# Designs tried in a protein design chat: VHH binders against p49116. Part 57

Target 1, 238 residues: p49116
Amino acid sequence: EGPLLSDTHVTFKLTMPSPMPEYLNVHYICESASRLLFLSMHWARSIPAFQALGQDCNTSLVRACWNELFTLGLAQCAQVMSLSTILAAIVNHLQNSIQEDKLSGDRIKQVMEHIWKLQEFCNSMAKLDIDGYEYAYLKAIVLFSPDHPGLTSTSQIEKFQEKAQMELQDYVQKTYSEDTYRLARILVRLPALRLMSSNITEELFFTGLIGNVSIDSIIPYILKMETAEYNGQITGAS

## First folded at step 5 (VHH)

Design r44 (framework vhh_7qbe_3)
Fold by ESMFold2-Fast, scan of step 5:
Structure r44 (fold): chain B 238 residues (1-238), chain A 119 residues (1-119)
Amino acid sequence: as target 1 above (238 residues)
Amino acid sequence: QLQLVESGGGLVQAGGSLRLSCTASGSDYAMGWFRQGPGKEREFVAAISSSGGYTYYADSVKGRFTISRDNAKNTLYLQMNSLKSEDTAVYYCAADKWGRYLSTDYDYWGKGTRVTVSS
């Protein structure tokens, strides 16, 4: 059939909360992250191939991969978010918590390790100059992962993932023809996404304005939201 | 949505140097410089990827011009050395909406800055 993604699926525009505070706080960070999460889920649900898999499969796929999609979104929107400034503020807060004996050393170690993995991933993507088309197809490869437990329609999911890989390959070979190893360098970055804990992502980015419910429990509701309702979430209160 | 504003044009003697700047209202765009001389079609000059890791030059300017960017300032530069009378043109800053390096379909354009090279 036609291409997996249309031009509209390559467009990925994050609108940040306004105004930006002079000093970063947990509420600003959580609102910014919530907007990115909602944008990422809206992006996924707008893909015809994704819609064709049905509600139950859609929910299972997003529950399995939301952290990978979110992390790719952080890398893609790093400049708009001032992600390096956000991460520096989180690190500073954690170091102060160690000095004041407010958090256990083991918890802080796990969180710091996650931040280092996230920084390394974002830096590698920045060095590779991943463009908007490449990000869209990397997200599609992650979304259409047939290897998560409990999935139905795994053959269709694998077909969509292979289609995403083929379209990415065609694009990279045509656009970056003088860089023979570019595709390989991009693809070897993806396994790192599976090593990042979704629980730690929740602790870093989703404490505050979202309330005390888990991302896993919210996913079915976000996927069922009407377009106007979704737009209210990303432009208004998170 | 995206605004591009060029500056730095002017009159220079042949063999001289000039640096053009382009300020963008946003980031993460692959960007390029184009020029249009009197009675000619718009031609490609140089391109740079979103982080600056990849650059590409037209044969006519290779070795004389250098494209660079400062993403902290959302500013694109074109350093022009060893200028020739043939370099006389209005220079345009352009950006691709999807951030594609070496795009054929630049979507955003500035209004241009004039460079005149006297003999």
Scores: ipSAE 0.013, ipTM 0.465, lowest interface PAE 8.6, mean pLDDT 85

Design r45 (framework vhh_7qbe_3)
Fold by ESMFold2-Fast, scan of step 5:
Structure r45 (fold): chain B 238 residues (1-238), chain A 119 residues (1-119)
Amino acid sequence: as target 1 above (238 residues)
Amino acid sequence: QLQLVESGGGLVQAGGSLRLSCTASGSDYAMGWFRQGPGKEREFVARISSSGGYTYYADSVKGRFTISRDNAKNTLYLQMNSLKSEDTAVYYCAADKWGRYLSTDYDYWGKGTRVTVSS
C-alpha cells in the first residue's frame, strides 16, 4: 500500500459564483455552499481507499460526516468564499426576523449560537495557519470515522483513519519540526465539529436551493456524478 | 546538498538474505528504497518516515523485506529475506524532502547497489 492521499488530493480549489451580487441573497449563499459541498464530495470520491469501501459504505460514510467535511471546507475556503461577509448577512437577516416576529426567539438563539461556534472554529484554524496538506488529512480523518451508527466495514474504515493520522503526524513532524505541540493543537480542534448541528447547517446554507429535499437524500446522486455531470450540476438560481 | 551512499549489494542464492545500507548526510527526510531490474522501469520497494514510526512496502516484498533506520548514524537499512530471482535489480536509496510518497521524483537519489539472486 502506498500513501492514503496523493498530491492531487491536497488541491482543493473552490470556484465561486461570479459576480457577487450588490446585496447578498439566499440564492447566492446557497449556490456558494452547494459548490463547496459538491467539491467536498468529489474530493472524497477521488480517494482510492474510499472507492475500495464500495458504494453502499461510501454513501453511509458521507451521510454521517458531510457536516464535518463541509465545516472544514468552510474554514479552508473562508477567504475565497468571503465567509465573514456571508455570516454577517445571515446574522443581519436573523436579527431582522426577530424584530418582525417571523421566527421564534428560541430558534434564532440556537442558530446564532451555531454561527458563533462556526466563527470560533474558523478563527482557530486561521490562527493555527493550517496548510493544504494538513486540511487534506484532517478531512481524511473525519471521512474515515468508524464510530458512526449503521456503518459496515468499520475495521477497514478504522485502519484508513489510523493511516491518515500516521501520515499527518509524519508530515507535521517533518515540516514543523520546531513546533513540538502543533499536531496536538490541531487535533483537539476536531471534536468541535461534532457539536455543530447538521440541521442548522442545512437551514443556514441550503434552504433556498434544496427546497424540501434533504442533503441526506441527494448524497447518493452527488457521489455517482461523472466529472462532466458534476460541473453541470453546480447550479444555483442563475 | 544531501548525499546518499548505498552499500551491501552482491550475489546471493535464492532463499538467502542480504542487508542493504544507505548512509545520508542528514536525517530530516522520509527515505525509501527503489529498484530497477534488467529491462524494467524503476519501481518502489519500501518507504520509512523521518521519525521511523511509519513504514510502507510494495506488495511484492511484504513479509520478506524490512525497512528500518538509525537516525543517530544517519543510516537507512533494507533487510531482504527469502530472496527470489525476481528481486534481481539495482537498488536505489532515495530521500523525500516534501513528503512525495511512492514518487519517482524523490528529491535525492543514490547511485545504486546491484543485487543478483541466482537460482
Scores: ipSAE 0.000, ipTM 0.101, lowest interface PAE 19.5, mean pLDDT 81

Design r46 (framework vhh_7qbe_3)
Fold by ESMFold2-Fast, scan of step 5:
Structure r46 (fold): chain B 238 residues (1-238), chain A 119 residues (1-119)
Amino acid sequence: as target 1 above (238 residues)
Amino acid sequence: QLQLVESGGGLVQAGGSLRLSCTASGSDYAMGWFRQGPGKEREFVAYISSSGGYTYYADSVKGRFTISRDNAKNTLYLQMNSLKSEDTAVYYCAADKWGRYLSTDYDYWGKGTRVTVSS
């Protein structure tokens, strides 16, 4: 058949809440992160191959990989989000929490290690100057991961992942023909995404969620949302 | 709809230099320069990634031309040195979110700016 992704799947435009507050707070960070999460989910929903797997498989895939998709989105949108400023604000909040005995030193160490890994990942992607096409296919490789426990249709998922890998290779070889090892440098970055805890991502970016709703709980809802509801979440203009 | 406007074309003597500019209504695109000489099809000249970190050139212009961009000004540049009579062409600015090399792969095109190299 035709290509796994169309031109519309390369477009990934994050609309930030405005105006930016004078001092960053949990609510602004959570709103920004939520918009990126919803944009990432809507991106996945729009892929015909993803739709072809069926609702139960789709939900399971996204529940397994949302943290990887979100982290790729953070790297891709780092400048639009002023991610370095957000991470600095989170670090300041964590340092204040230890002074008030709100968190154990061991927990803070785990969270700081996560932030350092996230910064390292985003810096490596920036240094590689990953373009929009490359990000779209890296997200597709992550999305169509056949190796998560409990998945059905693993053979079809693997086929879509292989198609994503082949189309990325063709693109990189054509577009970056002078850089023989570019694809290898990009692909070796992906395993780092699996080392990042979804629970820690949730704690850092989604602490402002009303009623302490888990990301696992909202994923099925987001995947079934009507377009108007989705647009309200990503633009705040509904 | 993305708009591209080229400027900087003109008459220059062989061995001379000229700088072309292209102003875009957006900066999220990989961009390139293409040219069309008298009686010829459009050919690729140079490519630059959306951030400016990667550049690629046609063999005919390597070492002589330099592509660069200023994303804060949404402007693309082509610095042309050691110009030859064979460089005489209309130069087109092009943008594509896929970063393709071939003229048929680019989604948006400017109207062109004429460069004439006299010998």
Scores: ipSAE 0.000, ipTM 0.155, lowest interface PAE 20.7, mean pLDDT 82

Design r47 (framework vhh_7qbe_3)
Fold by ESMFold2-Fast, scan of step 5:
Parts: C-alpha cells; structure tokens; sequence
Structure r47 (fold): chain B 238 residues (1-238), chain A 119 residues (1-119)
C-alpha cells in the first residue's frame, strides 16, 4: 500500500564503455545501447508491483514497451551517452550510403524520420528539464500500459498505471507549484513514443548484437539474469 | 558518494558583489544554496534544477542573487550582488540525489564557505 516506486527506483545511472573511440563504430554504439537496455530491464524487474504480475505477464509487458522505455532512457541519459554525437555519426553514415546507392531511398527516409522524431523527443524533454523522479514515473506509466495486444491481468496493470499517474501528479504539483501546467506539458509528450518503430531502433542501436537476434527474443533472458551476469553487462566487467 | 566543495567566500564591503562556486563529483542533481548566519538557524537561499531550466529564490535575495550551473564542469554558482550586512553567513552547497527541484530534505551537503559583509 506504499508508493509504487521507492527511492531506489528513482536512481538511474548509466556506465558508459570506455574509452569512447575516435571514430564511432557499430560495436561501441551497440555496447552503449545494450548497457542502457540492461539498466532499463533491471529497473523494471526491481519494482514490487512488476514482480506481483507474475513472470509471463511481466515479460509480455516489457516485450511490448521496451522501445518506449529505451527511448525514455536515451532522453534521460542523453548527456552521459553523448547521444547527439552518436546520432550525428549515424546520420553521416546514412548520407554516405545514399551517395553510394547502398540503401533504398525509401528505407533511408524511414530511418531519417525516426532519427528526427527521436531528436525532437529528447530535445522536448531537455527543454522541460525533466528530473529523475519525473523520469522514473514516466517510465512506470509506460511500463504499466494495459493497452498492448495479448496482455493478461490488464485491470491490475491499469491500476498500477493509474497509481503511477497519481504519484507523478502529486510530485509535480508539490515540487513545481508555480508552474500550473507542467504536468500537462510532460504527459502530452508520451504519445510520441508510440510513433517510433522498435524495428528501426534495433537497426540504429543494436546491429552489433551477436547472432543477429531480436531484442524481443532476448528480453526473457535479460529479465532472468543473475545479479553477477547483469553487473557484468552494465559495467563491462566480464 | 557525491562530494561537494564550496569556494569563493571572503570579506566584502556592503554594496559589493561576490561569486561563490560549488564543485560536485556529479552533475545530474538538483542543487541549492543555504546559509547560516551568526546566532541563526540554516535558511534556504536558492535552488536550481538539474539542467538549470528552473530556479527559485528566497524572498530576501530575489533580485540580488543569481544561481546558475555549468554541468560540463560539474560546478554550481551563486552570484551575489548588492550585499548587505545581513548576508553575512556560512554558505552551504546542497544536492538532492533524485534531482528533485525544491526538495525540502537535501541528501548531500558541503562543509561551507564563509562570507562576511563589512559595515
């Protein structure tokens, strides 16, 4: 009956691979993105409400929303990741591919539109100066989305989402009391997350995955990782 | 663990200006300045959100003090203008570990830097 998230769930610290190479490559980008993905999955699995849904339900939730969680993580960790530098490198590679006729114009257009949507989202979050508490609750709202196809326990998921919304509202109204419309400005940004394709996110950030596996296929394994295996992935200490 | 180190304190004449700095071992915290004058309890001065988009000031310093930050340098600043004898205090840098702007219970504190306003 306590709050949906504890103090530990507000902490979200990404450790980047080092050193950053002079020339960005798919392996560095993939390792950076993988660390953020693992951090996001560990964050979700540490929430008691998430555990209470049971393993098959909670796995289905993360499979449905990982791209939204990942994108919120990119916005939150944009400075730590030097995300603007990574996106610039990807854009440069795409423009070189156009000049060399290596990719179709239609595919390049789709990928570029995705990058523009991502940049716009991250810029909007930065302009709003979203704090760590707000990010934690936005991630909770996204995680506990009852409207994905094939979900079970949708009424309980909806209850947790409403709890997240209420706790975010309480926080924003108390903390930013002079900014009456702040909550509305924040919440109106969330629908944009559904417009970004998980397949294009995989292409941009996870092309370096061994075995060319999909994120959807590895999520159950990430959620079951032992603490030592998880720590190895997020710190790079294998 | 977050370490905060204040600097820039000193003796200044009434009507003068002084700039305080606080170097932090991390940059994603909401941060603020507090002060404690002789014979008084610690009082709030100013706060700034993690990216610097929001600032809030105590009524006693509005229009005279400006809080700012440089996250690339992990440094918080307090520009103090039109200083009064009543501004004499030890100034403390504080941080909220979750980035909560206007937190009433800060998690990390520096050891303080002394400001004395003469006359």
Amino acid sequence: as target 1 above (238 residues)
Amino acid sequence: QLQLVESGGGLVQAGGSLRLSCTASGSDYAMGWFRQGPGKEREFVATISSSGGYTYYADSVKGRFTISRDNAKNTLYLQMNSLKSEDTAVYYCAADKWGRYLSTDYDYWGKGTRVTVSS
Scores: ipSAE 0.000, ipTM 0.369, lowest interface PAE 11.7, mean pLDDT 84

Design r48 (framework vhh_7qbe_3)
Fold by ESMFold2-Fast, scan of step 5:
Structure r48 (fold): chain B 238 residues (1-238), chain A 119 residues (1-119)
Amino acid sequence: as target 1 above (238 residues)
Amino acid sequence: QLQLVESGGGLVQAGGSLRLSCTASGSDYAMGWFRQGPGKEREFVASISSSGGYTYYADSVKGRFTISRDNAKNTLYLQMNSLKSEDTAVYYCAKDKWGRYLSTDYDYWGKGTRVTVSS
């Protein structure tokens, strides 16, 4: 009846660990990424349409799309995170590993290609000057994807995705009326998100998180967190 | 509760130029300039997207004013050329929390800088 997203869902503000270390390390990268992941999941669970789908559907949707939401979050928060500096540090570490260990070239190649795709995506979003409203609705389009295997309530999910698309279109046409092709340029960026491996994202950004436990296994826990528990995770030490 | 500070206002003769500055933090916001003349309501002047890729101008200032930003310095600029007596106003910079550069419903406002254009 009302809009899919409210003003509170458009606001997306990442609080970084402070201070930034002199040399980037796995701990700082993992903590920064964890804060973004938790913020992204909290954002999703706060949407009334998302809540209406029920707990099991909510868990299945986020498990299917967390990497897409996370990547959109990286692009949106790239400046706050100093993402280019983080990626450069990861590349440097990988190059040192090649020199020292002469480990599998195929795996290192896959990881380097992932970093390149991520950089291209973030650069394209920056070049398009995607605003906060546009990011919120792109995240909603990704979240309400009815085409992931194993989903229930696919008709309802599709309805919410279409609503997100319509509201984004209305916004862009009103706000960027001088740029007739802007919506098309924005939407054509979304398919690239599905080409990025969630497994490689885990290895790059979440290496320090809970030993060998996968993001997939912790998603149900994060989605069930109360506000106080979520705030504790974001702020770290209370 | 972000404080914006405008500067660069003053007295100029018609046909002259002035450059206004506004100190603001964060490159993830659209920003705009507004003005309020004597006995008039506040009106839109120009806006700029977070990266500076998109700009929009009020018809009364198109071709005369240029909005720009330097995100490294956290500064917004308004270059005003070919000034007219009707440009006399207090100029305000504003920040939009959602990053929409055509919105007139901005969240954060500065205290203003006065521009007086004499004949």
Scores: ipSAE 0.000, ipTM 0.222, lowest interface PAE 17.3, mean pLDDT 81

Design r49 (framework vhh_7qbe_3)
Fold by ESMFold2-Fast, scan of step 5:
Structure r49 (fold): chain B 238 residues (1-238), chain A 119 residues (1-119)
Amino acid sequence: as target 1 above (238 residues)
Amino acid sequence: QLQLVESGGGLVQAGGSLRLSCTASGSDYAMGWFRQGPGKEREFVASISSSGGYTYYADSVKGRFTISRDNAKNTLYLQMNSLKSEDTAVYYCARDKWGRYLSTDYDYWGKGTRVTVSS
């Protein structure tokens, strides 16, 4: 009972590694992305409805939707991250790799298409001027997706997604009362998140992970971390 | 500002061994070895993760070559055993700019070291 999300769940503050290097490198990009991923998982874990589903269901949900949560986080934190600068650096590197024949043309094409989809998504969200409450509820809608294969407790997950949708509708109708179609314009952006490959996201942003560890492999461990460990990861503090 | 300097190349007889070294100051990236034989395009040989915990090899060198690194010395190694005439090439040290040892996307190519395998 009560609202699905509280005001504390609207606050989504990314702390970037400092200082930003003069020329972007894999360590800076990976650390920035890792902080956003940890912040996103900590955000999800803080939701009482999410906690109520139990550890196994929590792990399955996040493993299924981490790319969607991460992409929404990129859009929300685009200014803080200087995301356009990061993506421009990646594009420049890929174009140089084409000229030097260092990477497969098919692979470069796949990665470039992913970057263009990501840029389009972030630009669409910026153009819609999505606020912090709307981002929180969009993240809740993708988190509580009952349609991923292999999920248990799908009935309860669907109820939480429905609650997220209802609370988003109530918020938008109250806050943007004169804009009758705002909610529809926001919701039609969500299917694009599923067109983005988690494998390519992982390659672009998490390439600097030591020991060839997949995001899928670390998710259970991140979700089990104590609050102090989460705070250390998202702020860079010990 | 990463400089890669390969060394250890030379003339060796078929069936022999040779160890190549690459010094890479300030690198905590996945590293790799590539080679270019006479009249051939540059081909992948082996790669190693930034920690040294994971390695990957081209099929032509599996079981004969061993890639390793000493991060304290900022040095990458390629131990080449049971050398064949087909291994004759200029060997290049490279880093994966994006840090993945399974990637074919390498930056900061070294100048190369020549390996000649005689019959």
Scores: ipSAE 0.000, ipTM 0.113, lowest interface PAE 18.2, mean pLDDT 82

Design r5 (framework vhh_7qbe_3)
Fold by ESMFold2-Fast, scan of step 5:
Structure r5 (fold): chain B 238 residues (1-238), chain A 119 residues (1-119)
Amino acid sequence: as target 1 above (238 residues)
Amino acid sequence: QLQLVESGGGLVQAGGSLRLSCTASGWDYAMGWFRQGPGKEREFVASISSSGGYTYYADSVKGRFTISRDNAKNTLYLQMNSLKSEDTAVYYCAADKWGRYLSTDYDYWGKGTRVTVSS
């Protein structure tokens, strides 16, 4: 039985592509995002409770929540990624696209709203100074979401989500005992993750690397990767 | 491995001011200052969250000391005002690898810088 997460699940270290280009380009952004996505999926598959749900359920859960996990990962790794610089480069590209009539005004508006929501989320998490344990449990809460359409084994998923919530509460009350309302401030941030479009995230961060293949299509393959293949993806090794 | 190097310690008269610095080889950490005076156990002084948005102080230094961090220089500061003889101690810079600014069990420690307050 034990805790849902161990100290090994709190460790979440992103290795950025090297060397950094003189000017940010689509290839560097997509490579960085792919490493974070693969790290996030490897984190999920390392959880014993997740493994216990079985392959089909694991695939369905990650397909439903990858955007939420990825966004939490962006917030957690914002400094190592220089996320503000990446987002500024994307905004500059979009403004240039307006001048050249390469994208519709409605699409540009949707993408700019998504970037604003993402910046607001990451800034709120940074201001709260969410620690590594809190991030691990927030990721577990979104991973074990029983309310996505089409899921099976929802009672088991709900049980693991409740366990994640209880362990987060115990942790926060013990570690931040002087801050009575910290847990409430943290949890109220989570609904915003579901307002962000996975299609727009995919376009912003993955278009240059994935081509015409959707993230939904590659998830089963990433979850089944051998450890060596996975390490190759997160380190950039062939 | 994170390296922490303290500086700024020295001799200062009671009622005076002193600023301690701690330069870190990495910066995505909650950080704090601890001190150990002659014949005393190591005690918490102040901590700051990774963003700098939250600070926490021991009652004995609240209102006199200010903790801050400079992201451009990867440097932690402790501004000490209205110094008292009781503030005489070796001051240690510490970092928590998980970002827990209210933790008392820090993971990385500097070697310390000595502060002596005379009358």
Scores: ipSAE 0.106, ipTM 0.600, lowest interface PAE 5.8, mean pLDDT 86

Design r50 (framework vhh_7qbe_3)
Fold by ESMFold2-Fast, scan of step 5:
Structure r50 (fold): chain B 238 residues (1-238), chain A 119 residues (1-119)
Amino acid sequence: as target 1 above (238 residues)
Amino acid sequence: QLQLVESGGGLVQAGGSLRLSCTASGSDYAMGWFRQGPGKEREFVASISSSGGYTYYADSVKGRFTISRDNAKNTLYLQMNSLKSEDTAVYYCATDKWGRYLSTDYDYWGKGTRVTVSS
């Protein structure tokens, strides 16, 4: 049939909280990250193939891959978000925490390693000039991952992943025809997403949102949000 | 939101040079230059990827025009050398909504800057 993703699904527009404060704080960072997370969840739930899998499968799939989707979103929206400035503010906060002996050296090392991996991933994607079509299909490949434990309908999920891979390959070969190895360079970046801790992502970006609950515990709620309620979360309206 | 403002157009003699600029705000995407000559349809001139790592040129301008960008200044450039009378046109800065540097489907356009090449 038709393509896995439509024009609507290729478009990915993040609206940042305005105005940006003179000094970055946890509230601004959390609100910015939350908008990206909600945009990513809305993107996923709007895909017809995703809807066809059913609510239980949809919830399980997103719980398993939200950190990968979020990280791809950070890379795609890095300039709009001024991600380098946000990460610098987080590093500064961590350095102050070391000075006050509030965190163990081992924990600080883990968090700093995560920030380094995130920066390296985003820099590699920027260097490769990943376009909006490529980002949409990389997110689809990540979303339709059949290899997470506990999934049902794994054969159908695998079929959608293969369709995403085929459509990405066709696009890259036609658009970047003179760069024979571009697709390989892009795809070898994806395994790094699974090495990044969702717990550390929650600590860095979502401390002000989730309190003592995890992101994957609130995912069923986010996926069931009505359009008006969802739009309020993305735009910060009312 | 996204705004594109072209500048640098003017009158130049055949064989001369001009540099066009386009100031873009809020664009992380691939960008391109198009032109429309008197009584002609709009045609593609050149495009550049978001980082500047990939460029693509219309055959009519290869070797004469160079597209470049300075992302720190949010500015796109078109260096035009060895200008010909057939290069006379209004030049438009454009970006595709998906950031594809080989796209034929552009969504955001500036108002244009006029280039006239005399005898």
Scores: ipSAE 0.016, ipTM 0.505, lowest interface PAE 8.0, mean pLDDT 84

Design r51 (framework vhh_7qbe_3)
Fold by ESMFold2-Fast, scan of step 5:
Structure r51 (fold): chain B 238 residues (1-238), chain A 119 residues (1-119)
Amino acid sequence: as target 1 above (238 residues)
Amino acid sequence: QLQLVESGGGLVQAGGSLRLSCTASGSDYAMGWFRQGPGKEREFVASISSSGGYTYYADSVKGRFTISRDNAKNTLYLQMNSLKSEDTAVYYCAANKWGRYLSTDYDYWGKGTRVTVSS
């Protein structure tokens, strides 16, 4: 069997909505985030190993890890998204909500802690100058996580995760041969992804999602789309 | 600029059926139906891709409503069956210029057509 990922899986190009509004609003943020989510799911679905697990397993796997994939995508596409500007707008709106007594203090604290963790994660990845191959394999490691409850085919998922880890190691050691501990520095960043709440990510980025439905409800539809429809969702072309 | 004109609204009894139409000046758009009941915020009902191959429904209308389109006539339809009093609202036709039927962002809006469901 060949490598887990091909060169086509390294390309990850986000097309932002245009034009950018004068004031950032929930709809612009949600549209930007939705494009990234769709791009991330299309990326996952294009992996032969992922396809081989079957539709039910694919749905369960993505439902378990979409927040981790999305967060890695935010870090990878931070510059294209102007993520710092989006997060600043969210923080400003949240601070205004505090002044107007619209949210409980406990909820505000949870949301702000999430934003700070997200900023710290993205900043750490930027400082490490993670390349496209590294991002692809980090996404594969989180995608093929066998330890989520309710999964079937866990032995095969674990095999794919181990393959992703081995191929990442081979790439990093060959490409960054003079930096002996680079892989360790990268891998210690991954546990932070599981500390971030998918519910808070959904509230921050997907509040404007059509019908106010959950990401869990959307995932089966996105995974069943034809490639042309995925491309339409990502770029706005039919 | 895209113009959207809704029609087909009216008074129907609970359990009845009604078909709404929306005529557009173009057909390269993803389209959807939204509604606003008395004293409520505008809510999503159903959407359809520019080709008509993909549809999406709010949970409250799944199995009762069917969205469809005729691109040759630049017309969007909403077939409403098994109507309930909760379906009473002004129904708005909307279009997304980027062809994204799952988007929350719709760029063009009609003026609405009123649907009243009586017991």
Scores: ipSAE 0.000, ipTM 0.222, lowest interface PAE 16.4, mean pLDDT 84

Design r52 (framework vhh_7qbe_3)
Fold by ESMFold2-Fast, scan of step 5:
Structure r52 (fold): chain B 238 residues (1-238), chain A 119 residues (1-119)
Amino acid sequence: as target 1 above (238 residues)
Amino acid sequence: QLQLVESGGGLVQAGGSLRLSCTASGSDYAMGWFRQGPGKEREFVASISSSGGYTYYADSVKGRFTISRDNAKNTLYLQMNSLKSEDTAVYYCAASKWGRYLSTDYDYWGKGTRVTVSS
């Protein structure tokens, strides 16, 4: 039994589409989000413990937690993505829509509340100055969540989550030895991830997907992609 | 009906600082500050989301003014630093239902508080 994560899992490098358009559009936002989603799933499938659970369990687990992984990725890559600029563009587009459509007020309220929750989460993580090792273990904790409905290997998933928590604790105690309550401050941020709707995340970031395609429907295909195809998706190479 | 009450306005010397407050009778609104100077149209100053995590500023005040809120007290703040004579105006607190914090189209307005910056 070696560590749950290796040093290779700390490296999380998002390559943005280039060039950034003068005016942000749905296609640029969707391409950026898709690259982050692909990077996040490639990260998860590279974990030996994840592989050991088997293909059916892997698919069920990622379907249950992709929004949490994606949101942690947004926080980790917020500066690389210029996330604040992307969110401002989305809000501006929504506000133009509100002026013409009073009947969608409840829907727009839900979407705006989601954006505020997302921004507050990203700001909290930035203020805590979460490092790459901490992000890797936080992603592992949400990935190995045994409490999603319909999971079958719950005892083994719980074991991997506990291992992630223990390794995070060891890292934080060693690296931030004088900050006694750092781990507690980090961990209390995680429950907020489950309050955010995956349907709203999909609408905000994946509206540019061609055809009648949901994230839930593409997860099995992404998890089965060859490594070269993954690299093409996350770097924009043909 | 949501009630907004501004306070903290007054006379201040150029280069000085002043903090405005706005108390709201309710919560969960996006909020903002607007101002109207002598002989001018009402203009946007700053806005903040209901959680406080997202802010937007007019170019004329960016780097000098800071918007913040205390949700436990239902209070909005505007910290104004490095004040200029051009900042002389009546400052209005505004609230937006449905989270329209980047919009200048707000649903609820306070009565205003006067700020005079002497040269």
Scores: ipSAE 0.000, ipTM 0.106, lowest interface PAE 16.9, mean pLDDT 82

